# Designs tried in a protein design chat: VHH binders against Uncharacterized protein MJ0448. Part 31

Target 1, 256 residues: Uncharacterized protein MJ0448, of Methanocaldococcus jannaschii (q57890)
Amino acid sequence: MIKILVDNTAYKKFFAQHGFSALIEINNKRILFDAGQNSITLRENLRLFNEKEGFDYIVLSHGHYDHCDGLKYVIENDLINGKVIAHKDAFLDKYAGNRYIGIDEEIKEYLLKKADLEIIEEPYKIDKDIIVSGYVPREYEYEMEEFQCIKDGKRVKDEVNDDMFLIAKGILITGCSHSGIINVVEYGKKLSEIKGVLGGFHLVGVSDNYLNRIVDYFKSQDFWIMPMHCTGFKALTKLSQLNNFVYGHVGKIIGI
Key: E = the ipSAE of ESMFold2; O = the ipSAE of OpenDDE; V2 = 0.75 times the mean of E and O plus 0.25 times the DockQ between their complexes.

## First folded at step 22 (VHH; framework vhh_7pa5_2)

Design z4 (from y4 with Y58F; at its last look DockQ between E and O 0.01; V2 from the best seeds 0.00; counts 0 for: pae E 21.9 > 2, placed apart)
Fold by ESMFold2, look of step 22:
Structure z4 (fold): chain B 256 residues (1-256), chain A 120 residues (1-120)
Amino acid sequence: as target 1 above (256 residues)
Amino acid sequence: QVQLVESGGGMVQPGGSLRLSCAASGFEFDDYRMSWVRRAPGKGPEWVSVISWSGGSFSYADSVEGRFTISRDNAKNTLYLQMNSLKPEDTALYYCARDETWHEHGFDYWGQGTQVTVSS
C-alpha cells in the first residue's frame, strides 16, 4: 500500500503543508519517499495514520527542503532502520534566486556522516517490486524553474540531476519531476510497466503551450495520474478533466 | 458501534451479474480503506478487492480481475461490488470489511455477509 503523508492539500483530519512525502509498505518493507518540509506536519500525519514504526529505506527524490527537512523528526526519533537512498547532487547547496532551498545543514551533516547512505546514479532495485530510478535522462523537451547550486565554490545552474522517482508494483512516485514529467514517465516505462503516476509534476508557472502538451500526453496514456504538490492549480484544473485523473491529498491510501 | 451490512446477493446463472452493497455506520466511513472478502463452501476467507478511502485507488485478486469492479459512495457511506461474468467458483458468502492495517488489526470489522450462488 501507499499512504500520502505530506502534500499541499489535506483531507478531513490531516494537516497540509507545502512539500511531499509518501509511505510505501510492500513485501514487509517500510519505505519513506521524501519527508516533507518540517517535523510537525510529518509527525502529526504519521500519528493520524497510527504509524509508529521506523523505515527500512528512505528515498530522497531530490535535495530540496520541502522534501527533506521533515527528516529532522525521523532522525531525532531514531526511525531510520536501514538505508537512505539519494543522488550525490541532493547534498549540494541549492538556491532559487537568493533563497536557500537545499537540505537543512544539520540534516545534511547527519545524512553524510551518520546515516547508512546509498548514493546512486543508475536504477537501484530495493526488491523485486521496488525500483528507484537514479538519474533521469532528459530525452524530451521540458520547462524548468531557474535553480542554482554551488559546485567547486562557483554558483552554477542546477539542472537538478538528483531528481529521482520510485516505482512500486507499477505505481510511479515522483517528488517534483524537475527532470520533466514526460522524461520521468518515459524513463519509468523502460524500468517497469506503469499502472499509475503520483506526486509532483512541477507544472506551476509553465507556459500554456507546454501545459497543453502535458495534458495531451496524459490523455493518451493507459494509466491513472494523481498530480499533487508542485503541480499547480492551473495545471490541476486541466488535468482533472482527464478520464484517468485521480484526486490526491494527504490521507489518501493507494492499494498495490 | 461499527456496523457493516451487506446486501444484493442471490442466485444467478453462470455468465450473469450481481451488484453487492455494504451499508456502513458507526464510524467515519471516508477515513477507511474498505475490502470485500469471500468464503466459499468448505474454504477459508479469500480477499477479493480493496478500495482506498476516497475511491482513488483499488486492486483485485487475480481470480476476479477484469470481472469485478469495486466502488464506493462516501456521501451514502456505501461500498459496492459489481460482479460480472460470474462463474460457479464465485459461489461464496461475501463480506464487507473495514481495513485497519495501519493499526495492525487487519480487517477489524466484518459484516454478516451476503450469499452469492452461481449455478446452472
Scores: ipSAE 0.000, ipTM 0.111, lowest interface PAE 21.9, mean pLDDT 90
Fold by OpenDDE, look of step 22:
Structure z4 (fold): chain B 256 residues (1-256), chain A 120 residues (1-120)
Amino acid sequence: as target 1 above (256 residues)
Amino acid sequence: QVQLVESGGGMVQPGGSLRLSCAASGFEFDDYRMSWVRRAPGKGPEWVSVISWSGGSFSYADSVEGRFTISRDNAKNTLYLQMNSLKPEDTALYYCARDETWHEHGFDYWGQGTQVTVSS
């Protein structure tokens, strides 16, 4: 099953936060996909789900704080039982308009020096039903805001090459989809049959034309979608009109 | 309830220094990114600096880079802004803000502000 742990929208007593995290339990494995932006939301929502155990795998979708800094809780409570999977670029200092938006230095230090860190660029199979994407090819047009990062001591454009997703038994879980949601899904299709797509679609601030393109794209798909996190209200409004739309929020449990 | 209280502002001559403090209460301070934001007369708010929860990561606006230093003491629930080489254009009301998102207007709580005036 998949439990939504962190999202911009919460249900009942659950805590909402700008960010994303999900717990995937499958094949006797516990996988934490992202961790939100701080300890509070992750901690409280885990508590509310009555989740007390550690994680066999931690998968970081990309190196932005609203997906990773919640690992503070995980680290401080020794809940990492296995591997942390990330792209190498997730550890770069990242910026949006000179504002640092990368992972907290203390978290980065722990992951790099203490954790069993698995750096990937290619698809990584956890088992026959679980795969982490690695780098997502940018085959299709997408809109994205300008990001920067420090690479080799220089500030350069950040294409967010560290953007990754996870597929568990045909359910595609994406953090923010900086690669473009169509690129994410189409690449996902190459890795596995897709029954559903959930997570951040990153459609905030996109043009109306692009949004319409996205709506048309999903209208023609045979899987369900659960846009969350950075999808944006405008996009959610339009996507919610589709018959394959499922409303997502913290506290939701998805069977797989 | 969440409370942010700024202090340390004042009047200084160009080239002078000030150290701002922000006392935080009502929330788990060390779980949040914190920012300084300032508003000059007749201008909109300008983001100045941000610091991660541990204090290990931070950044500055171009206008203050090299002159200002953001820091925090999580044990004291306090955010700091050391301002050196102050310029008249730094004159503004300075706010401590809890940083929720990097998007515009991504602060969920602000203090009352502390006035910084740089003048000859």
Scores: ipSAE 0.912, ipTM 0.952, lowest interface PAE 0.5, mean pLDDT 95
ESMFold2 (binder alone), look of step 22: mean pLDDT 82; pTM 0.826

